# Designs tried in a protein design chat: VH-VL binders against Mitochondrial Rho GTPase 3 (MIRO3). Part 3

Target 1, 175 residues: Mitochondrial Rho GTPase 3 (MIRO3), of Arabidopsis thaliana (Mouse-ear cress) (q9ma88r425to599)
Amino acid sequence: RKVVQCFVFGPKNAGKSALLNQFIGRSYDDDSNNNNGSTDEHYAVNMVKEPGVISDTDKTLVLKEVRIKDDGFMLSKEALAACDVAIFIYDSSDEYSWNRAVDMLAEVATIAKDSGYVFPCLMVAAKTDLDPFPVAIQESTRVTQDIGIDAPIPISSKLGDVSNLFRKILTAAEN
Key: E = the ipSAE of ESMFold2; O = the ipSAE of OpenDDE; V2 = 0.75 times the mean of E and O plus 0.25 times the DockQ between their complexes.

## First folded at step 1 (VH-VL)

Design n08 (framework fv_nivolumab)
Fold by ESMFold2-Fast, scan of step 1:
Structure n08 (fold): chain C 175 residues (1-175), chain A 119 residues (1-119), chain B 107 residues (1-107)
Amino acid sequence: as target 1 above (175 residues)
Amino acid sequence: QVQLVESGGGVVQPGRSLRLDCKASGFTFSDYYMHWVRQAPGKGLEWVAVISYDGSNKYYADSVKGRFTISRDNSKNTLFLQMNSLRAEDTAVYYCARVKWLRYYFDYWGQGTLVTVSS
Amino acid sequence: EIVLTQSPATLSLSPGERATLSCRASQSVGSYLAWYQQKPGQAPRLLIYDASNRATGIPARFSGSGSGTDFTLTISSLEPEDFAVYYCQQYGSSPRTFGQGTKVEIK
């Protein structure tokens, strides 16, 4: 697929804005990127060129941040029909962030199953340069065994981590 | 069996043109980005050019930009490199190599074809 | 562009010995580094990609490690067919660049 719709879930302060800002790219006066990342509709659209890597691909990756309200996400089951891959981002140093991201993944997986939608779900561990809380390691095994998903993908502000995430998203969308 | 076979190399005078072909077999050619990489006698490897799976995007090394043109014909499983305004420093073995989208490393290479630009 | 510096330029060893080859980048390339083997008169052959993953068909004696700017290729016990030139290549920044090569030769 030339266009991949990636829905980005996660609790408040999990690192969603940092990921979208890193994906869009940076310039001193990029008002359009800032406006897109800070409006009620949170989208980041770019042709998939890993930061700092030679551009030998023309595939478009769209990251759509899913809004949260009252510790839940605001998304209709009809909107999930457009999802090619869902990622669930959490702050690896925060137990509440992990618990809420797992709850969101379980909820989205249930909606997809009930609606007949099939798309990969990936857990993303943000802020991996901070110490993780002890329970996260034990629970990641339980979640992967119970739901059938891969272990969480770590990201930091480092180029390699974010590029690895983009590769995994696009590989998952291709199966 | 993945195979890449280059042809078209030879001896050519400075300022002249030469076209290299790379014939692919054993895989779906249209799923891959294709590259040219060269190696001067006794020297290391230098990336030359890349073309996207459908031919819509092309990129070149600064040393060949404006002189070389990469193209492909997916119906014939063939990659091309048109080399114009050849210089002595273009003397090298030219390899074609494939890259699957977002893999970025060269997983298979051809055997190479020698281009000698002699004054 | 990112410059890759390989060391040593030449490594003279006997079969059965361990070979350790270094590749240093002028700036961080994350884990976007590959290693290739080239024998005289032959095309390069992919050994390692993404710093530490062995390519299909590559023997277990070959291993890669490192991230950022410092990378190592290790051959745990040299076989006769391993005496060749080894190149590192980065894809962490455009354009793609190669190291100058390390020649592993028999003593």
Scores: ipSAE 0.000, ipTM 0.464, lowest interface PAE 17.6, mean pLDDT 78

Design n09 (framework fv_nivolumab)
Fold by ESMFold2-Fast, scan of step 1:
Structure n09 (fold): chain C 175 residues (1-175), chain A 123 residues (1-123), chain B 107 residues (1-107)
Amino acid sequence: as target 1 above (175 residues)
Amino acid sequence: QVQLVESGGGVVQPGRSLRLDCKASGFTFSSYAMHWVRQAPGKGLEWVAVIWYDGSNKYYADSVKGRFTISRDNSKNTLFLQMNSLRAEDTAVYYCARDLRYYDILTGYFDYWGQGTLVTVSS
Amino acid sequence: EIVLTQSPATLSLSPGERATLSCRASQSVSSYLAWYQQKPGQAPRLLIYDASNRATGIPARFSGSGSGTDFTLTISSLEPEDFAVYYCQQYNNWPLTFGQGTKVEIK
């Protein structure tokens, strides 16, 4: 079965943990399949069915939350070798959250380029049930066009939005 | 079960050298970046140096750059700090500290610390 | 380098009282700030990371808040074991830096 590794970036309170909590699989690097209160190293695993040419192909989508900073410590280049798709999640009601997510995308793209890795990057607009920050539509349209990526993918607490996101991640991975 | 034990501290004269060791147990040492942090008697904490999980990258505080060398031996679960050209202002308790990782990312804050080893630089 | 300034230097309170500790950064560190507790003769212990997330095993009376340049550590009701020195630390920029510490002492 094909495994897609999706790295999840985004500023604090953007909705990363809420997204991962919707998966039934979860583990911590320091735990033997036991939570023990550790929340710092985790990932979620889900089996997603996607139609093949003739038969359905079960694919495993792995979401891994990543910590990244503006001017400090970054992922090792070896860690990025495992990345099939990177998503950058932000709170659609918070302009600071958007600016941080864009900065993170720029940093990850730079490391990938310097390391010779190629993987698609997607922006994810979380909390779309809240009012957007001023000029959000104009700003996101401008920035994504300038970078050369698709418009942000909206998600809310609704399960249908999350399913749409997962399908888009799998599509991007098949580049 | 995570344990970090420092050793090698002692009294040393200015201009001399000293090596500190930090023995790790209870976790997969080779998967974690490690730091040295020091604390002068009665003073606050000062970050000294970091080494990535595989030894591929290192950074130092300006105060020790060119004098101290951080290294590790993953086969022995041991972190080292080679301290050369020691000065009176290097007098401190030296702690080794584990960086919290998320599949090989360096976080820059510390979930586990050793007990510390005292280095006194005096004539 | 980013300078972290903690205030007050010393906070004298009685058990059961609320403690509020401040940490101010010379430039934005986003939310990349941790808090540590240190008791005499002991190594520091991680309390809070990413400004407001409690580390494993840390009691609910400890909470962190803030972003950018202004951060607060709150202890809602002091227990005898909470009288210690507290340090903030930023990990947004090289080099890593700590505040000078706030001593919480018994009145």
Scores: ipSAE 0.000, ipTM 0.516, lowest interface PAE 12.8, mean pLDDT 79

Design n14 (framework fv_nivolumab)
Fold by ESMFold2-Fast, scan of step 1:
Structure n14 (fold): chain C 175 residues (1-175), chain A 120 residues (1-120), chain B 107 residues (1-107)
Amino acid sequence: as target 1 above (175 residues)
Amino acid sequence: QVQLVESGGGVVQPGRSLRLDCKASGFTFSHYGMHWVRQAPGKGLEWVAVISYDGSKKYYADSVKGRFTISRDNSKNTLFLQMNSLRAEDTAVYYCARWGYRSGYYFDYWGQGTLVTVSS
Amino acid sequence: EIVLTQSPATLSLSPGERATLSCRASQSVSSYLAWYQQKPGQAPRLLIYDASNRATGIPARFSGSGSGTDFTLTISSLEPEDFAVYYCQQYNNWPYTFGQGTKVEIK
């Protein structure tokens, strides 16, 4: 049995809230009042079956939304100590959203390197239901290859299919 | 219902040019990126080129960069591949294929292909 | 570039038998792997995408598994129409690459 801590980064309106809501579904242990608790941190917790293993080896995945301040991205090295996987979500049709997500990845990777932390980073392309062929996905595939990370994972909260993303997060944490 | 039909293949001499067309029907062509994939006789598949849904972005395999140009006309539901400076090793069946909507560059629908033979 | 190695090169089986086809990547492609079927004189047909998702209209006897560098396509019980060449393809890294193919032929 393992707990996987996944940190969720992305610019405003990239789809972070929609992703967390899709993840918790109807199985979340906390009620809706916790989400309104006047903290700057948002969490979603669920238990996900590990692909290809017996039913008794379920893993717990925790998605932690990381919020940036109005004055810019500021994340302490101590905050990354618990990170097992980082995902960077962007609006696939929005060039600014893509550029900001890449900047966040570069910032997080720099802090991790300086702190001696090693964890996989994944790009997540959101809102693919709005633009069936987002131009940013083609450009981002080349860019992610150039920086040595996996191609962006497309999701759509409107289409309701995010299970593949969560399986990929668990697989990345295992590697 | 999704249909892709290639045309324009034939026999051409080395160093010459040829243009391939791919006519799409059964879906909203302007919403999808499109690919060209080729297969030499008796050999495996080789990706050639891709074009974005609006034609603004294009990428090519290293083997064809500088010689091939991919383009599209969304008003005619047609994809093109302009092939210049053809070589014997370009001999292949050329397929057009539709970009897979929700998972990157896998190919969800393919045309039946058009044969290009480069021979002296 | 990422090299995809398929094995075996040829698989000789009878209808009703199980077929297991392997695809190995020279470096991790995560789950960004697709499988295609090609019959003589025909275009390839998508079978599996994202390593394990069946494409629309693909029979349940076809299944895909694996992640990272090791992938498997399984046909649980071969039908006559399943004798074909099968290709894996990765779309994680540029340039996009295909395996060399596995031919499933009648014994």
Scores: ipSAE 0.000, ipTM 0.474, lowest interface PAE 15.2, mean pLDDT 77

Design n15 (framework fv_nivolumab)
Fold by ESMFold2-Fast, scan of step 1:
Structure n15 (fold): chain C 175 residues (1-175), chain A 122 residues (1-122), chain B 107 residues (1-107)
Amino acid sequence: as target 1 above (175 residues)
Amino acid sequence: QVQLVESGGGVVQPGRSLRLDCKASGFTFSSYAMHWVRQAPGKGLEWVAVIWYDGSNKYYADSVKGRFTISRDNSKNTLFLQMNSLRAEDTAVYYCARQYYKGLYYYGMDVWGQGTLVTVSS
Amino acid sequence: EIVLTQSPATLSLSPGERATLSCRASQSVSSNLAWYQQKPGQAPRLLIYGASTRATGIPARFSGSGSGTDFTLTISSLEPEDFAVYYCQQYNNWPRTFGQGTKVEIK
């Protein structure tokens, strides 16, 4: 049984905790407060079944939220060795959230490149059931095209949106 | 130990070109996005341009788009600003500055050069 | 672009007094706001980032607060070396923008 480790990045209030809480499985985090520089990592685990495939080939998807310590903790190159796919989640109604997520992607890509690790990066547009910021939508398509990644994947409170995201994560991790 | 040193400033006629250099030392230059910020005599700070750590992305202030080009040479630890079609309103002290990163998040600019004066006059 | 408006333009105070400087953004910048100090003939110096976190080596008398659109820099008791120009800067959106500055001068 293959385990796919998905690292979850994004600015505060982008929807990371909501996404992890929607994930079927268990969450581990005794300090969820990020305002004072939470030192703990938040993990959520789910067994994802492929339609039409027997149970022996099912994969386990692990979502690992990355948090930053007040003392300037840096994500180590050793930590990225376990990454199979990285997602960068942003609030689709907030241009700040988009800009922060793009910059996080650039930084993680730099650390990965310097460490010799290669993994797919996906942008995730959260809160798509809210009114989106029109300029950010147009800009997000251009930026993802420019950096060579797929267009942002929308998610909302609809179950179908989240299932689609999980399928895309598994597909990206295999390719 | 960590230092940024600008050079290339001087007096130029309107319509001419000038190139500014910023030499970095004491840190891994190739790991940081770099900014140019200017300040006209007696005025406030104005952000000019940024370049990503690997040169893959750049942004410019509207006032300089199409005239200024930011670039870098990581093998030489040097940041550049090519200024074309210079105007009197480009007269300023030009600072290079390092993007501050703490963990996976970026913040303001933590290391600044001493600045180099560019005077555009006829 | 996001416009940052600083007030007052000039603060005339004596050493030992409390200084309170304001920065207002035309739209939310979350906590992505930095404060810089600039003395005549010198480059700017980073004081505060993330709206409220002191940069390395910055004295405890400097504190920042606020989020969204309204931010404050406070100097609890002015020292002679604190008389300078102070700038706020947002790093929420491109392009990056600075406020016009607040000059803290000796009364």
Scores: ipSAE 0.005, ipTM 0.491, lowest interface PAE 13.2, mean pLDDT 78

Design n18 (framework fv_nivolumab)
Fold by ESMFold2-Fast, scan of step 1:
Structure n18 (fold): chain C 175 residues (1-175), chain A 122 residues (1-122), chain B 107 residues (1-107)
Amino acid sequence: as target 1 above (175 residues)
Amino acid sequence: QVQLVESGGGVVQPGRSLRLDCKASGFTFSSYGMHWVRQAPGKGLEWVAVIWYDGSNKYYADSVKGRFTISRDNSKNTLFLQMNSLRAEDTAVYYCARTYYYGSRSYYMDVWGQGTLVTVSS
Amino acid sequence: EIVLTQSPATLSLSPGERATLSCRASQSVSSYLAWYQQKPGQAPRLLIYDASNRATGIPARFSGSGSGTDFTLTISSLEPEDFAVYYCQQYGSSPYTFGQGTKVEIK
């Protein structure tokens, strides 16, 4: 069975814990208890059916939550060697959350480029059940285009709207 | 219209302090990192300091570390540079500049002010 | 700190000629290098970022190339407004240093 390692980045209260809980079928929960500046890693594992396959073929998807300081991080090149796809989650109603997620993506992309690692990076707009901040669409399009990645993928853990994200993660992990 | 306007420059004695202000307009100031860059008369550009969009992270050139403090007030769209223990070699035009990305290793400057002259002399 | 060395210090050319400016880093900066233009009495203006990306509004005659330690700014055909001082700047590691500048002057 092929295992896909997805690293989950994002600022405090962006919805990382809620996404992991949703992925493994647990009730909605947010990152409110997350310690700002923690370097601990958390993960969830699930078997995901491959879309469009005639046979009953499943892949193992691992969501590994990475916790980092607001002022950047010192994630080793060796740690990123295990990454098949990185996602950067932000609260779509909070401009601060967006700015932090962009900073994190820029740092991870820089380390990957410097180390010669190639893995896709995806922006994830969480909490889409809330009102978005005014410049989100224009700014997110500009930033993702400049970095060379796709536009942000919307999700809502409260509404259960996360299936498209998992499909895109699996698709991105394949060439 | 996107603008940055520096102020607070002037003539000061060695060992004293001076504060520079940089007023931003025409863009969402709180979404951008900001730099201070200086240029001594007839010399090249020298990077001084950077501050992230929310003020949470700051970096300084070794020549000013411990003497200069960069700060910002996002509610007033204003960037500050507090310069203490001034030396003759701090004489320069001081520019504020906007970072295209908010932080990390994308510290190039897409918008610049016109500069304010600081002269440290006795 | 990473030192950027620009060459030549001065480049004397006529309008219509090709200008080639060099920037060499004391250690690798990957592609984290920008180029700026400064005219007398004016603030610098961003031309190129990430070694080869042209900034908004910058004419196509400006191009950047290189990676690691060796970088080049090329102006394919000099216009009168292009006679200025050009600076490279690295952001591969703090402190984020500038080169000493290359002056492009009219012959």
Scores: ipSAE 0.000, ipTM 0.473, lowest interface PAE 14.6, mean pLDDT 78

Design p01 (framework fv_pimurutamab; at its last look DockQ between E and O 0.03; V2 from the best seeds 0.00; counts 0 for: pae E 14.0 > 2, off the site)
Fold by ESMFold2-Fast, scan of step 1:
Structure p01 (fold): chain C 175 residues (1-175), chain A 121 residues (1-121), chain B 107 residues (1-107)
Amino acid sequence: as target 1 above (175 residues)
Amino acid sequence: EVQLVESGGGLVQPGGSLRLSCAASGFTVSSNYVHWVRQAPGKGLEWLGVIYSGGSTDYGNEFTSRFTISRDNAKNSLYLQMNSLRAEDTAVYYCARDRYYYGSGSYFDYWGQGTMVTVSS
Amino acid sequence: EIVLTQSPATLSLSPGERATLSCRASQSIGSSIHWYQQKPGQAPRLLIKYASQSFSGIPARFSGSGSGTDFTLTISSLEPEDFAVYYCQQSSSLPYTFGGGTKVEIK
């Protein structure tokens, strides 16, 4: 069994709390945590198993929400050392959300490089049940290729499908 | 401090060419998106085009065949090459700074003071 | 292309009055609207970004609101230095476009 530490970044209202609530079994409609804001880091734990190879795929995935204000903050060496994968979530219908998430990824990637740490970074497109911001579809491919990461992973909390995201996080952590 | 300074404007005959310069200080041109915006005397603002941090460009449809944006990273400057100029190209031409790094273009936080181009016979 | 329509074309108001400027987009642009002030003989100055976020150093009397197709710039108590033309600009799709401007004239 391996413990995978996933740091969750994203601007306000991008869906970070909704994702964490889905991870611990709560639906989008029941997400009251956004109304009861917290200044501290949050995390959720889930056990992932795959049929047929239970012992090799039996992993604990920890999602740890990182709070970055618009003015930013620095991650400690201890935090960076603990990160196995970072995800950057944005509201796919909102240009500001997209641009802020890209800025956060660039900032975190720079801090990691300067500190000698390496971990995969994934973009996550939330609220895909809404009309997407038009340029985000075309520009996201250019931007993610330019910075050397995979295309954004779509999720929709209203549709309840986040299992693909969890599998992609585990796969990224292994590579 | 962030500064953008346009130069190269002047009087040119219809059908002529002119090259404008925009010198940047206080930031690195290659790390930002930078736009050209023009304004005819007494009229509103018109977006002309952009050069992205990676060096690619986009233009308004009216400008694609006649105007070219380029930059010289060593001089921290960008340029606007204008060809086949028409009387309706008479305007103040501004360079304006957009976002840092990647993403989609957005707002223009710093502008130069502009350089006047007059196209007349 | 996305067309931005600003109204009214001109506002004539006294100091201390509230100014309300409108910008309407021909299609939904989310929050991708930005507001600029241009004084005679000067370059434009960014006031508000992403519909409602104030740029650094901008007086608190300036505020923005709206989403989708209808956006508003409000000056809560007009001062003499606010004599200027105000432009909205969208960044939702290329080509980027500006509104025709609203001129605020101090009575």
Scores: ipSAE 0.311, ipTM 0.726, lowest interface PAE 2.9, mean pLDDT 81
Fold by OpenDDE, look of step 2:
Structure p01 (fold): chain C 175 residues (1-175), chain A 121 residues (1-121), chain B 107 residues (1-107)
Amino acid sequence: as target 1 above (175 residues)
Amino acid sequence: EVQLVESGGGLVQPGGSLRLSCAASGFTVSSNYVHWVRQAPGKGLEWLGVIYSGGSTDYGNEFTSRFTISRDNAKNSLYLQMNSLRAEDTAVYYCARDRYYYGSGSYFDYWGQGTMVTVSS
Amino acid sequence: EIVLTQSPATLSLSPGERATLSCRASQSIGSSIHWYQQKPGQAPRLLIKYASQSFSGIPARFSGSGSGTDFTLTISSLEPEDFAVYYCQQSSSLPYTFGGGTKVEIK
């Protein structure tokens, strides 16, 4: 039995809490996510099956939301050592959200590198049920290509389209 | 204009190998998720696998040991290496683009015309 | 894997009639279902994405509905060019899977 720790980064209203809730089987409520993104629980744990992968073992995935304070991370270098995979979630309809997520990725990558930590990073385009900002495709492609990561993974908690993300997270952590 | 063109199909004996090609235009393969899907004569569609923009791949469970997806960025092309071919692998093979972008994804918006593979003694 | 069951296997109708096609998933997939049209000798064509969102360039007579496990593709008034095979596809989890298809044929 393997436990994978996934650190969840993203700006406010990017859908972090919604993702965590979805992961543990809580129903999506659009109204609830807009007002109180501060759930007392900043982590979610669940078992993930790996359909399409030859595996007889279930994996435990821990999603840990990283708190942001004053445009900075409340994350120490030591805490980052526990990260097996990092995801950077953003609102796909909000250019600011994208820019902030990219900044976070760059920052975390720098910290990790300086600390000698190596883990995969994934971009997550949330709220795909909304209209994307106009330059979303071009910027996402450029940035992900430049840093050598996969294109953003689109999800929508509202549409219930999140299951592939968890599998991808596990796959990334294992590679 | 987005276009996908498959090639490399033909007749092959059981146990043989074949490499299919998918030439893309109008978009960059290395910036997209591209899938292989096949269709046996008179049958439905079957997903084979995907290559992600980062170059990693996933396969259907039954194909992971025999099929390999790769790409050549310089040629903007995708490949499907098929080994240990069986009669049941006889099908039209399609490459299809999956839009893993904002507001779009996990569906196939563009398909090639397909290339026919026949496995027979 | 998630199994998609389409019904009926064959639907015989006349031009101008309403067509209702069903796709049922073996488990809940939210709205991660997509519909394709395929004509003989051609590749599939995307019609509806995420259960109810029409793809660009698709005639308004095509619509999709449903959530969870039960999904429907509706053609409000069949045109001659609409007689084809229709497939549903789920993207909720890997491996991606397709339904068995519904053939809409002319009565």
Scores: ipSAE 0.005, ipTM 0.560, lowest interface PAE 11.3, mean pLDDT 86
Fold by ESMFold2, look of step 2:
Structure p01 (fold): chain C 175 residues (1-175), chain A 121 residues (1-121), chain B 107 residues (1-107)
Amino acid sequence: as target 1 above (175 residues)
Amino acid sequence: EVQLVESGGGLVQPGGSLRLSCAASGFTVSSNYVHWVRQAPGKGLEWLGVIYSGGSTDYGNEFTSRFTISRDNAKNSLYLQMNSLRAEDTAVYYCARDRYYYGSGSYFDYWGQGTMVTVSS
Amino acid sequence: EIVLTQSPATLSLSPGERATLSCRASQSIGSSIHWYQQKPGQAPRLLIKYASQSFSGIPARFSGSGSGTDFTLTISSLEPEDFAVYYCQQSSSLPYTFGGGTKVEIK
């Protein structure tokens, strides 16, 4: 069975940990290889069914939260080799959160191109139950069109919205 | 290591032309936005224009008819063609990288050391 | 186009003093303001991005604040290497523009 590795990027307080907690399953750090890693890691693993597909083709989705360093973001090319799809979560009510997520996307895209990796990138607008920052729709539409990705996928505290994101992640990984 | 190196500056007569080069290393020019900025002696910084990842360009108001930014992806280099030069164009010319242009805001994280252009009779 | 007005033009201070540099935009630019340091004979160096975010490797004594139209760069305790010219730059819309600079010089 196929395993899809989804890297979860975004600034602090954007909702990364909340998303992983909503994705029921075991943490990746329960693996016996945990003794080789010394850094704080947050993983969530679960199975996701695709509509109209036989159950023996179900996918295992792993969400890996990427840790942010104090002075910025740094990701080794070796770590990125495992990425099947990258998502970039931002707080839709916070313009600084949006700007930082766009910067992370640019950095990851640069590392991927320089390393020869190809994987889809998705933007995720979190906390849509709050008022968006001024001009949020115009800015997100323009930027996603300029970089050639889909408009941000909205999520809120409602369970149904989060399930749609997981299926979108799997669809992107197959294309 | 990200580096930008400008070259091609020098003395030129008013009305003349000059082509500046910007050699980039440590990043791919076709995957980034690169800008030209100038600084007259003892004066502040003035934005000239940008070339985007796709190869399209934008310029400051006074430069659209006289200056042209181009790119050679195979040489990982950019060029600034300056025509109809005037004494007021005397300046140090820099190329500078932002990661991507988004219209809502980007900063210049790496600059070259500049090349001096003097326009005088 | 958006005009950035920096004040004061010159700030004469001694090492150890606090420097406060202002940048005012002619219209609201949110937080799309960035600060650079330039020493004689050198290219500008990025200090602060998006009004208040320190760039990688910049000493903690440099900080930025503000939003909308009024922005401030603060150097909490001047070191000898901090005597330079400082520029603000907006990236809210093209053409990108710079302020006229504030020269921080030793008294």
Scores: ipSAE 0.000, ipTM 0.504, lowest interface PAE 14.0, mean pLDDT 79
ESMFold2 (binder alone), look of step 2: mean pLDDT 92; pTM 0.941

